# VH-VL binders against o27280, part 5

Target 1, 266 residues: o27280
Amino acid sequence: MDSMNVPEVLEIKRIVEESESVKTFIFSWDFRREVRPGQFVMVWDFRDEKPMSVSLIDPVRSEIGISIRRVGEFTDRVHGLSEGDLLGIRGPYGRGFELMGRDILLVGGGIGMAPLAALADEATARGMRVDALVAARTADELLFLDRLEAAGVNISTCTDDGSCGFKGFAHERLLTLEENHDMAAVCGPEPMMFQVMRILDERDVPAQLSLERYMKCAVGICGQCCLDDTGFRVCAEGPVFWSQELSRVREFGRYRRDPAGRRVPW

## First folded at step 1 (VH-VL)

Design aC1 (framework fv_acasunlimab)
Fold by ESMFold2-Fast, scan of step 1:
Structure aC1 (fold): chain C 266 residues (1-266), chain A 118 residues (1-118), chain B 108 residues (1-108)
Amino acid sequence: as target 1 above (266 residues)
Amino acid sequence: EVQLLEPGGGLVQPGGSLRLSCEASGFTFSDYGMSWVRQAPGKGLEWVSGISGSGDSTFYADSVRGRFTISRDSSKNTLFLQMSSLRAEDTAVYYCAKDRYGSYFDYWGQGTLVTVSS
Amino acid sequence: SYVLTQPPSVSVAPGQTARITCGGNNIGSYSVHWYQQKPGQAPVLVVYDDSDRPSGLPERFSGSNSGNTATLTISRVEAGDEADYYCQVWDSSSDYVVFGGGTKLTVL
């Protein structure tokens, strides 16, 4: 039996309040277990397990961070915890982002900036030029701007309501940005990712997209981890996919599935 | 494989005190939360108290809050329930139970009978 | 403060399907777990997280949970299934584990 499948109980070392609805929980980590940007862990609060992307990878301080948005019962409980309290962590799981070339574009929507913040740290450490398009509904929901700036990232913002930066959606803002990138990484709501992918495909920019919606089971044994038409298992073969792989999936950006497996349009 | 061993409880006068213990084996004790669940004769299951793997977080049913204290000793793989100000209504079989993800109980001790009577 | 309601008894003939309900306000938003208890024995987990089964348990045991009702279903009931069954949730709003009152399954 692989020890990756057994949760480790870790002490919350530090909590960073990223916004009124998002906190980053920081833990000491033994880096003999590799963690890559784009991978996720199962967070266990001694009642339920939920998948969460790793948002901070710091081998110098021997720390990882997990950013959690408050949206339901599990996340409400976790947000009520304090430094010194315990959470169970198992993993990491999934295929992480691959870095290639000299220039990368990051496009993140809301909490989707969390895995991209970890990727930005690795890309800048490798000497890559990093441009980030950070999108949210309102200015107070833009995440990691100070951290990205400190890392030397070139930041563009957009909000649906125009409260910060460009007024409009991520894909509309992307149309006004330069076209020269060796690769891109995208994470956020599926409709946003679909529109962004289409533009990047037309620009001949290879993109990796993180698909987090079908992560009920981290070990790839449940049906909701499969994508329509291709049989891709998000937790086993994802959550990160190249745009060429996702272009073959008819459901991507068009409909989702409810817990019973029924199609629901976006 | 997994075992939870509960030594005998006993007979206690109302207002008295008693300490229950549960010795665990077959799993990494400090990685899992533990609970005490009781069952009065002929009645259903009632959760009494819970404790996190580290021992830093404790939880209590309203009926026992302020009277019972849950604790653990990781060096001995042992869970404890210190019961004080006992009442006739506390008469029950007490089970220690291993939490799985803090949500459900995958293993139970055999139970220990606590009788509170004058 | 959260309450789970079970029928006190259910009877079924061998080979038939038994259904034991667990009622709770908006219980579909909780994870429901089920335990079997035979006389003089400790409870045994039979269904967890609404519908999952521990390894080694027969496929005859299944669960569902939606709206205000969770259900334990036992197909092709055998005499050995006769026991008390309890549903259970964790109520995060009160930091409390809640059990239903139990249902005695009688196999005729």
Scores: ipSAE 0.000, ipTM 0.378, lowest interface PAE 19.8, mean pLDDT 82

Design aC10 (framework fv_acasunlimab)
Fold by ESMFold2-Fast, scan of step 1:
Structure aC10 (fold): chain C 266 residues (1-266), chain A 120 residues (1-120), chain B 108 residues (1-108)
Amino acid sequence: as target 1 above (266 residues)
Amino acid sequence: EVQLLEPGGGLVQPGGSLRLSCEASGFTFSDYGMSWVRQAPGKGLEWVSGISGSGDSTFYADSVRGRFTISRDSSKNTLFLQMSSLRAEDTAVYYCAKQTYYYGSGMDVWGQGTLVTVSS
Amino acid sequence: SYVLTQPPSVSVAPGQTARITCGGNNIGSYSVHWYQQKPGQAPVLVVYDDSDRPSGLPERFSGSNSGNTATLTISRVEAGDEADYYCQVWDSSSDYVVFGGGTKLTVL
């Protein structure tokens, strides 16, 4: 038995409403257990358990935050909770982001900004220059703009409908932005990440990408998290991957797998 | 086959200059960061310098900054280290190395090493 | 500058498990890479990104990285594993690649 695989029942200390569909749940955390940006935890509401990325890491206040988008029955129940209510937390799990160089570009789509917000805090604390491209379908779905601004991040936005910033997709906006970054970190819908990766590869910008692929698994034991060609398990070897390694995966950006393991186009 | 070939090296007097080269084959040279790592006789590995795949970013150890210049020529698939103001302490086997992904990642392919001796 | 600390020597009997440590402040937040170097030869990457293994390397080589200590584990040690082992990180805050001092593994 591994203590990391047993949920700890924690009290919801604070809830931040990020948007109509996204809330950040904040818990006291014992930092004798290290947590890095890009890692995730399993959240248990005493009925179901789901993986959620860590979006806030604050050792000074001894707090972590977990941002949850309302998309189904589990997340609807969790969104109905109040400060003082209890949730089970297991983890952290997975490989986090690694920082390198002086200048970093963050490219986030929707809830994909959650792990990148934690990374932005770490990068600015290390004295890096941080540029963030925040993408969403509409202005109301752009996340963490106030946190990024408070951290001194240079922000560019785009929305599919043009309601805020550039009208268009993240990769179209990226083509209009400065090319000089020592690295990038990307998190969002897989088709967006694939297009962004290709542009960054052409610019010779090293990138780490975070995948949410089939996080039905307990860490390291479930084949459902596997990627084609390389046999990566997202829970064990991910969720963060380098762009060069991910470029070898034929299914990235091209198709996914349904619950039965069959290939389905995006 | 992925390989790095170092045809250079030699004996040089203190205060002198020498240029090392590293010829790459079997991979798309411009996609990968490259480094120079040295090892003095009987000592451990010491990183000297690194360069991104595009050549836009260069990095140097404090001990060589201002004296050494790293560069690359993608048309020739060749990495260079221009060494000037050489000191006895620079005597070492110099390895070129390819990053696994790009600069900052692990080094998965290494040259055979080239001996640089700085003495009178 | 960031410093990685390795024990200078580790001895192990054939068939046993060798563990080589690499200490660094908050090293668990960095990706650690491990190299094997035999006399007169260039280093060989044996573990990268904390725990990943290059294609063609034996499954006997594994790695972990947490808190202030990264560890290279070599199971069922063979005489051919006798070598110097180096850990390495990229310290993005200083733009410096850092190597540990090296550990000589002796198989007796």
Scores: ipSAE 0.000, ipTM 0.393, lowest interface PAE 17.0, mean pLDDT 82

Design aC11 (framework fv_acasunlimab)
Fold by ESMFold2-Fast, scan of step 1:
Structure aC11 (fold): chain C 266 residues (1-266), chain A 118 residues (1-118), chain B 108 residues (1-108)
Amino acid sequence: as target 1 above (266 residues)
Amino acid sequence: EVQLLEPGGGLVQPGGSLRLSCEASGFTFSDYGMSWVRQAPGKGLEWVSGISGSGDSTFYADSVRGRFTISRDSSKNTLFLQMSSLRAEDTAVYYCARYTGSLWFDPWGQGTLVTVSS
Amino acid sequence: SYVLTQPPSVSVAPGQTARITCGGNNIGSYSVHWYQQKPGQAPVLVVYDDSDRPSGLPERFSGSNSGNTATLTISRVEAGDEADYYCQVWDSSSDYVVFGGGTKLTVL
């Protein structure tokens, strides 16, 4: 029972460089601990512990992958590790994505493509038609394009600078697609997700949005894991929420919480 | 490499106006909030204004509210501070800075001197 | 309006430990960040979220925050650490960024 709350020390089996700033760390996994797309694990480097979305789920090879963007001291240390080195993994935690219908849309910004890549694998394995809108600042920051293409996903891209695909933001690109889907899954910067949610709501497309909010521990005692008005704890109620649930949250897309639980602007 | 470049400042007379700009490179500009922080000669740091990554929320110090306007153009990766009704007390080095998390600032621009005098 | 109080100056000998305090009412419930500023230069983040360090900074910089006092600790002080240090919080009740008055660290 405590297996989810006790870190298991795992050997890094393989490292995939996704970009200059993103690496996927692959571990052997005992699938008696079920893990679903949209869930996260706590990664412990024996000094600090941080939440990371699961980006690869492979029961056939008994492997999981965790994609990590280099953004601070913890992630810089983890990026310095090699195959054979050890990390502590706790989890999985949180509510994963639910698949419904036949045609689905994925909208990912930056590292937000990580949990969506795992979802794309499951959806395509079920025979669903998957359209993915992959957004980034520049072409070299677009993630998982080769993996999505190999899975049979129909890919649209947009970059802020126009270096690949549509020049502009994810929500601007989405307006030009005008295609109906049975559901959508969205993950990326919260302001982007808010704009995308508004468009999907207008199109009557039910959407699931993954809140990749930072938290200090897996049990949700950090203020950043609690949403105003609803009292949701991201690690207990999320990180995946339906758009109807988030439409009732005043702070979504406008504020986040610091470790003390106080609002800070996006 | 993550950079913030502040091209120029200026000398303006009291009651005048001036617009500052800050060009960002090396990161996804729209993912981050931006801020202006000033420092009068020989004095400490004073926060001036902030704008969310989306541009939908703006914040101002009481000393500049109604006189200064913060804005951003994400297509140009540029932050602006439009200053009006300038006073001698607004004389300072103005820094643009990126903010994230629990609102810490990293990186900072090199600063631009604004002098308000006759 | 929330107020952060720092000592105006701290003096320390090379190789010793410097401690710079930042006082505030119930500051332990805020996230405290610290900046180093050398003459003629822009501030540089040295500690964020009470105790976390940016990539590339020496491990001799550390932070703590509890009760009414946050502290920046600089171990094995070097001449190059001589600078002004500022603490900073976000006060969500007023949507306001607050800086301390700054502490001048003198080495030697």
Scores: ipSAE 0.000, ipTM 0.405, lowest interface PAE 14.3, mean pLDDT 83

Design aC12 (framework fv_acasunlimab)
Fold by ESMFold2-Fast, scan of step 1:
Structure aC12 (fold): chain C 266 residues (1-266), chain A 120 residues (1-120), chain B 108 residues (1-108)
Amino acid sequence: as target 1 above (266 residues)
Amino acid sequence: EVQLLEPGGGLVQPGGSLRLSCEASGFTFSDYGMSWVRQAPGKGLEWVSGISGSGDSTFYADSVRGRFTISRDSSKNTLFLQMSSLRAEDTAVYYCAKIGTYSYGPFDYWGQGTLVTVSS
Amino acid sequence: SYVLTQPPSVSVAPGQTARITCGGNNIGSYSVHWYQQKPGQAPVLVVYDDSDRPSGLPERFSGSNSGNTATLTISRVEAGDEADYYCQVWDSSSDYVVFGGGTKLTVL
């Protein structure tokens, strides 16, 4: 089946301006091709293609949404498009999030809230209790707060500058929150994700982390999509990984932990 | 054409050691994780150990942790299981198995199996 | 440790539908894979990611997974389908591979 590898030219049905730098592009989608939270698509502007996480999955309206932050030439061109304009979409690709248990913690930083917003919709539809820690540098960069609230999510916020919610980093805020969750899902800047992972690991909360930066190879056919020490190809084996995999990668050959949780050399 | 070849088995005394090997061909060896899965006579499948494509991450069942070591040599396209402090309950057919194209994927190809007998 | 429970045996008449269950707490959130093992042979993958089939396998093999039960369904069963069937998941929270105990399918 190579239908997932053939780009479909789709009309931009609706554009939602999430912030000064982030827009969500909404397309009609045929859900005979299943899309799960945590998966990505290749977005083609007829010059370049880039991987983008799916941020909205709406089978009732037959729509998907793709949230794009303006950071370079490709995304600047896409941000210049209007409703009615065309984009090529291939996919979906990658492994989606797996849900387990009854209670889930979402920890998102900046645009990392995009795939987690789609996951929040699925988790609430399953009747799970969803707590979200939404982190950003400033209040203007906190994303999807209204959508998460509408979905019934319990929201905590933090900003580096203290302009909204807790003043500090996501991991500092996490230390002040309840420790009991059956699982967690984390997406955001890698330094944030690794600090959050360490805390969740010490609390024995299984977590999945989304590593979107390495989604260059849509079908897992190139070595450029390797994850750090493991050699996992993020496009074939990710972008979503369980925290125990990433914990082993980070500490392999360097550190282990004693019974008190302190790092000791191998 | 994927192929996993396991050289013949062995008979060892309790407390002894044995190294199993699995020779791979037909795929880019270092891109895929591998596992060892065993089956005691008349019993079901039991996962023993796994290793990432790079060799940097290793996984072990509690029953073998500290006694078995999984490793790989990408220059030889060969997977190894070094078994030490062998016990009667380690008697089984040992299969090497290739993990599919993604993390937590299926075992899409299996070796023919190697019988390991730990004598009483 | 996570545990998968399978019935030890299932019997079915030729041409009928066999259903082999795999029970696990919240197994619907896991990806379930199924293997067929005939006497003296290595296991063979027959269903992966809950419901997908490897190329070359007949459409008679299908799978489902929801809640606390995953099911392998074999339609229009043939004598050649007699085998042991194993379900398998990754217990990602503990980094283990977990197999069910196996089900012997007998075609009477």
Scores: ipSAE 0.000, ipTM 0.392, lowest interface PAE 16.9, mean pLDDT 81

Design aC2 (framework fv_acasunlimab)
Fold by ESMFold2-Fast, scan of step 1:
Structure aC2 (fold): chain C 266 residues (1-266), chain A 118 residues (1-118), chain B 108 residues (1-108)
Amino acid sequence: as target 1 above (266 residues)
Amino acid sequence: EVQLLEPGGGLVQPGGSLRLSCEASGFTFSDYGMSWVRQAPGKGLEWVSGISGSGDSTFYADSVRGRFTISRDSSKNTLFLQMSSLRAEDTAVYYCARWGYSYAFDIWGQGTLVTVSS
Amino acid sequence: SYVLTQPPSVSVAPGQTARITCGGNNIGSYSVHWYQQKPGQAPVLVVYDDSDRPSGLPERFSGSNSGNTATLTISRVEAGDEADYYCQVWDSSSDYVVFGGGTKLTVL
């Protein structure tokens, strides 16, 4: 629709500091324009526009939240903003998560917990049993633990360095968890998602994975939207894909593209 | 105005060398990959070579690998194609093109004719 | 090496819809781009990412891509649409740009 393609200038209503490097920016939202967990919006600071996943969907308060990790010039500028400042928001875009069954598993790494936190809220509101495996490199990079606990989610943690919970990677921790889930949703670094997907596939648990690395095509000029021979475009056909779709992508979990377009091992 | 200008090609004998240039204006040159695409008289489009925005990665069609070298000078907003060991089959109009929209070519130069003949 | 196949020519009456196909093994998994080239001119991008249109191009141009066939559709064809049309993909597995052989559109 034309309304989805024009940025709305919205006031930053509230800012939540999730960690040293992550903030959630909360805006009033008109839910006649539906937003689903797993979708993203384009955030415009009146100079540059970047895609960001929606991390909070609250129809009761008429609010959405967008969690942003500080990784470059644009995100540094946005992190410098305060409550009352303005940002342009365009969207939502992309394919969101589908909920099915009654027992679901969420596996999130770092900022990948952002879209999964919104999904956890919806799943628990529907009366589903939610288990979440929250992974990060260090304890201070674990995100949304208090919010997940408040929602009634059963939480397991792991850190690469052992500073909180299980010492090791998400897939190693997953091997120690209960095997009976109707579906899973996974979001985080690609090597983590690949290993997790393989375990879930062997357990015959259908999984949905969110790929956010190539979302720059939403600004109209971008070679980063295409995923190897499969031709998947994260902004058009994703960012959420079923595991059966990603098993056909040779690059998934093995290679990434650097800024020059060169194939680089993870 | 976003544009690519190709100053001119030439006539060269088999085994000879020629350098093509393409001058960019109206956009931040270093933010975009660039390519050379050729078209033999009466034939279709054939990709020749590409270079990343930083200039650190280069790509070549098998037919020109080892003979052609793509390069760029970001301070002058200019793309180059150094052609050596030229063959009659290299006779074509050569287009420079900006690598935009999901590796599509959104801006094209006017083309420059290269004739390899004795 | 990946290969894209186009019919050499397509004819259509003015005001009707032209459909130009681009065949490739599992091409639905690639992002397909389309170019228009008129005699003596450089190519012009008319459709990118299977179905998106560059700003300034007529709404009459559209695209689709599924299975083994991508299609460029030109509705309400005009005499000025006579040109050669090329499909193109980027094959990231080989770091290679592939063009189709081109289709000459004739408006009768």
Scores: ipSAE 0.000, ipTM 0.390, lowest interface PAE 17.8, mean pLDDT 82

Design aC3 (framework fv_acasunlimab)
Fold by ESMFold2-Fast, scan of step 1:
Structure aC3 (fold): chain C 266 residues (1-266), chain A 119 residues (1-119), chain B 108 residues (1-108)
Amino acid sequence: as target 1 above (266 residues)
Amino acid sequence: EVQLLEPGGGLVQPGGSLRLSCEASGFTFSDYGMSWVRQAPGKGLEWVSGISGSGDSTFYADSVRGRFTISRDSSKNTLFLQMSSLRAEDTAVYYCAKSLYPGYYFDYWGQGTLVTVSS
Amino acid sequence: SYVLTQPPSVSVAPGQTARITCGGNNIGSYSVHWYQQKPGQAPVLVVYDDSDRPSGLPERFSGSNSGNTATLTISRVEAGDEADYYCQVWDSSSDYVVFGGGTKLTVL
């Protein structure tokens, strides 16, 4: 669509500090441009443009939120901005999550909780029972716990260092949790998502997984935009995929691609 | 447990219109994708259209795009196919079918409704 | 457009194994599903996701999918297995469903 091709320059209305390394930037949004959980936008600081997941969708307040982790030069610059400063926003892009059933499990690692936080809001608004497994390296890096608790979500946590909840990885914690869910949604580091997907497949729980590493393909700047052995175009079908679709992707959870398109082990 | 009932069908002249319906029961309707699949007399299966559980995504075969509209009403647990500009080649038994995602695979099928486009 | 090719007919004696093929370019990268259709009846899912069986279906039905060919295998064939069989994929690159032309299984 033409309205998605040109960045709109928007004023930062509010900034929420989610952790030492993550901030949510909130903008007024005209919801004639539909936004769904699982979609992303391109954020332009007038020098570089990067894809960012939408973490808050609030049609009542006419607001969207974009959560950004500080990991490099672009994100360092954006984190230096204040309320009233300007950013260019283009989108939304990508296929969003699809909700089904009465009970949903969310499994998020690190910044992967950002799109899942928006999904949790929609699921609870629909009257679904929501269980969330929130994973991070340390307790201080667990994201959106207060938002999820306020929404009535049943929260389980795990940290690599054991500083909050289960000591260990998300898939290890999942093995100790109840098996009954009508669906799941998963977002986080790809090796984590692969292990979680295998467990959910064994439990016959249909899952949707978000492949955030390929978001730039959706705006046509990636020449290939394909996953190994499937022919899937992340730019057209993603970044969200059903688990039965991803089970056929040879590189999912095993390899990543460098900027030249070469396979690199995780 | 799961039932898909297709009341209706009929005879229609070329260029005419007809709406098909499929009434679902025995599962949470809005949680599943739905499709229409047709079969001309003595021929194979041909997918026509699909819709996601939320209704946000719709898909169409090239042969019907711009002529047919798929929709659903979650308050009535009913799937619809609005057919316009009908051609003799649209003559077929039309099945509604349930899937996890639109078109992935079809675990339950309706009994089929005959649509005849003559003259 | 993606195309699936099936033989028009396959004949097998009772108690033997029937194999019905579904050919497609790089079909091994797709998930293949199989339907059984008897005259005057709606299709019935017999295999999904290449090799999984729906609840209540006999273990005699199985599937495989690799390279350019997917196969539905029916072991210890019974007279009641006589039907038309269709393979199907979801082509996510074009957002459409593709069916094979169908194979009539005759049990003689």
Scores: ipSAE 0.005, ipTM 0.400, lowest interface PAE 16.4, mean pLDDT 83

Design aC4 (framework fv_acasunlimab)
Fold by ESMFold2-Fast, scan of step 1:
Structure aC4 (fold): chain C 266 residues (1-266), chain A 119 residues (1-119), chain B 108 residues (1-108)
Amino acid sequence: as target 1 above (266 residues)
Amino acid sequence: EVQLLEPGGGLVQPGGSLRLSCEASGFTFSDYGMSWVRQAPGKGLEWVSGISGSGDSTFYADSVRGRFTISRDSSKNTLFLQMSSLRAEDTAVYYCAKEFGYSSGMDVWGQGTLVTVSS
Amino acid sequence: SYVLTQPPSVSVAPGQTARITCGGNNIGSYSVHWYQQKPGQAPVLVVYDDSDRPSGLPERFSGSNSGNTATLTISRVEAGDEADYYCQVWDSSSDYVVFGGGTKLTVL
């Protein structure tokens, strides 16, 4: 649609407190602009604009939800807003997840569960069997467990500190789980996604991974999305990528970029 | 089924023009980059041109830059190569190919179409 | 521009192992794809991203890539493996897709 590049000023209809640090902001949405799980929008607080994944897609209620973790000045300001306040929303942007087969494994870390929660809703609505491995540093960062349970998802949890479920990292928990899935979708910290991808590759499970850094590339900042060592084309098609697209990226799981474009270890 | 069909090809005089087409089916066309690869008689594979899934980014080998134009029509699931100022050395079988991943791997290929440039 | 070098031909007896090399400066940092082409036919992807195999391809086909050399290995070679084999990379510095010159595999 023509209006996708112009921000709409939308009223916050409802705010859901997901945890002490995460809120989901719900807006009325005109579904003549289709939005799919894995896509993102640009959120504008009239000072700064940031990409945020869509975490709820509800055409029946004509609503979308955007889940935001409090990590800096922009997110602190947005967390200070109330129902009835206004935000600018532009998009959606990027390619969404593709659903294939009968069985899907979702592996989410922290706020990475946000786009996967929307995907879980779609997968269950299509009659797929959905298994979710929900990982976080602590129990407080395990998000959307009630929503996933209500959708009929089979849930496994792990925390780095052992405060809920398996004590350890997502990839360690994955090694102890059944390995028969037609596909997987993964979203979370890049080192976690790298380890998970490696295991899924060994099991011949095709996986889609969502990379936050590529959300800006999808709106035309292609230079920051260029991946050094694998011969990446200058225009990315993200933020969702198949695992074979990421297997040779030397930056994936090892490095990030600072504002000057320099590689910095995780 | 996932396939690429190339119905075109032909004989053209030097300096002439020809438009190749490649019809895609069995996959979401606009999600994938596409390439044209040619092969002169008895020679190896030579990449000619590429286009992003959105159609916004196009790429050309030095040998064809300024003479060939790659484009796509998502409503028709069709890839095009408009060739102009054709030379005898452009004589080749032209393949369209579906790209995957960042490294421009090509998992599905058309059957190829022969382009002959001669008097 | 970036150049990939392949031997023009390799000969093996049935049941032996064929090794086809693809030389390139620091090619180990690139993702290498391999294609099989039989006379009069379009190329077929046989190995991608250095060492992965498309579904349905025999485990006899494998790949490696390190330093300045990528290698396609075909174990227990069969007469049906006779074909031309091409390596391919995408070169980010030139924005070009680059093919090797091709290797004709003959099974005697």
Scores: ipSAE 0.000, ipTM 0.388, lowest interface PAE 15.8, mean pLDDT 82

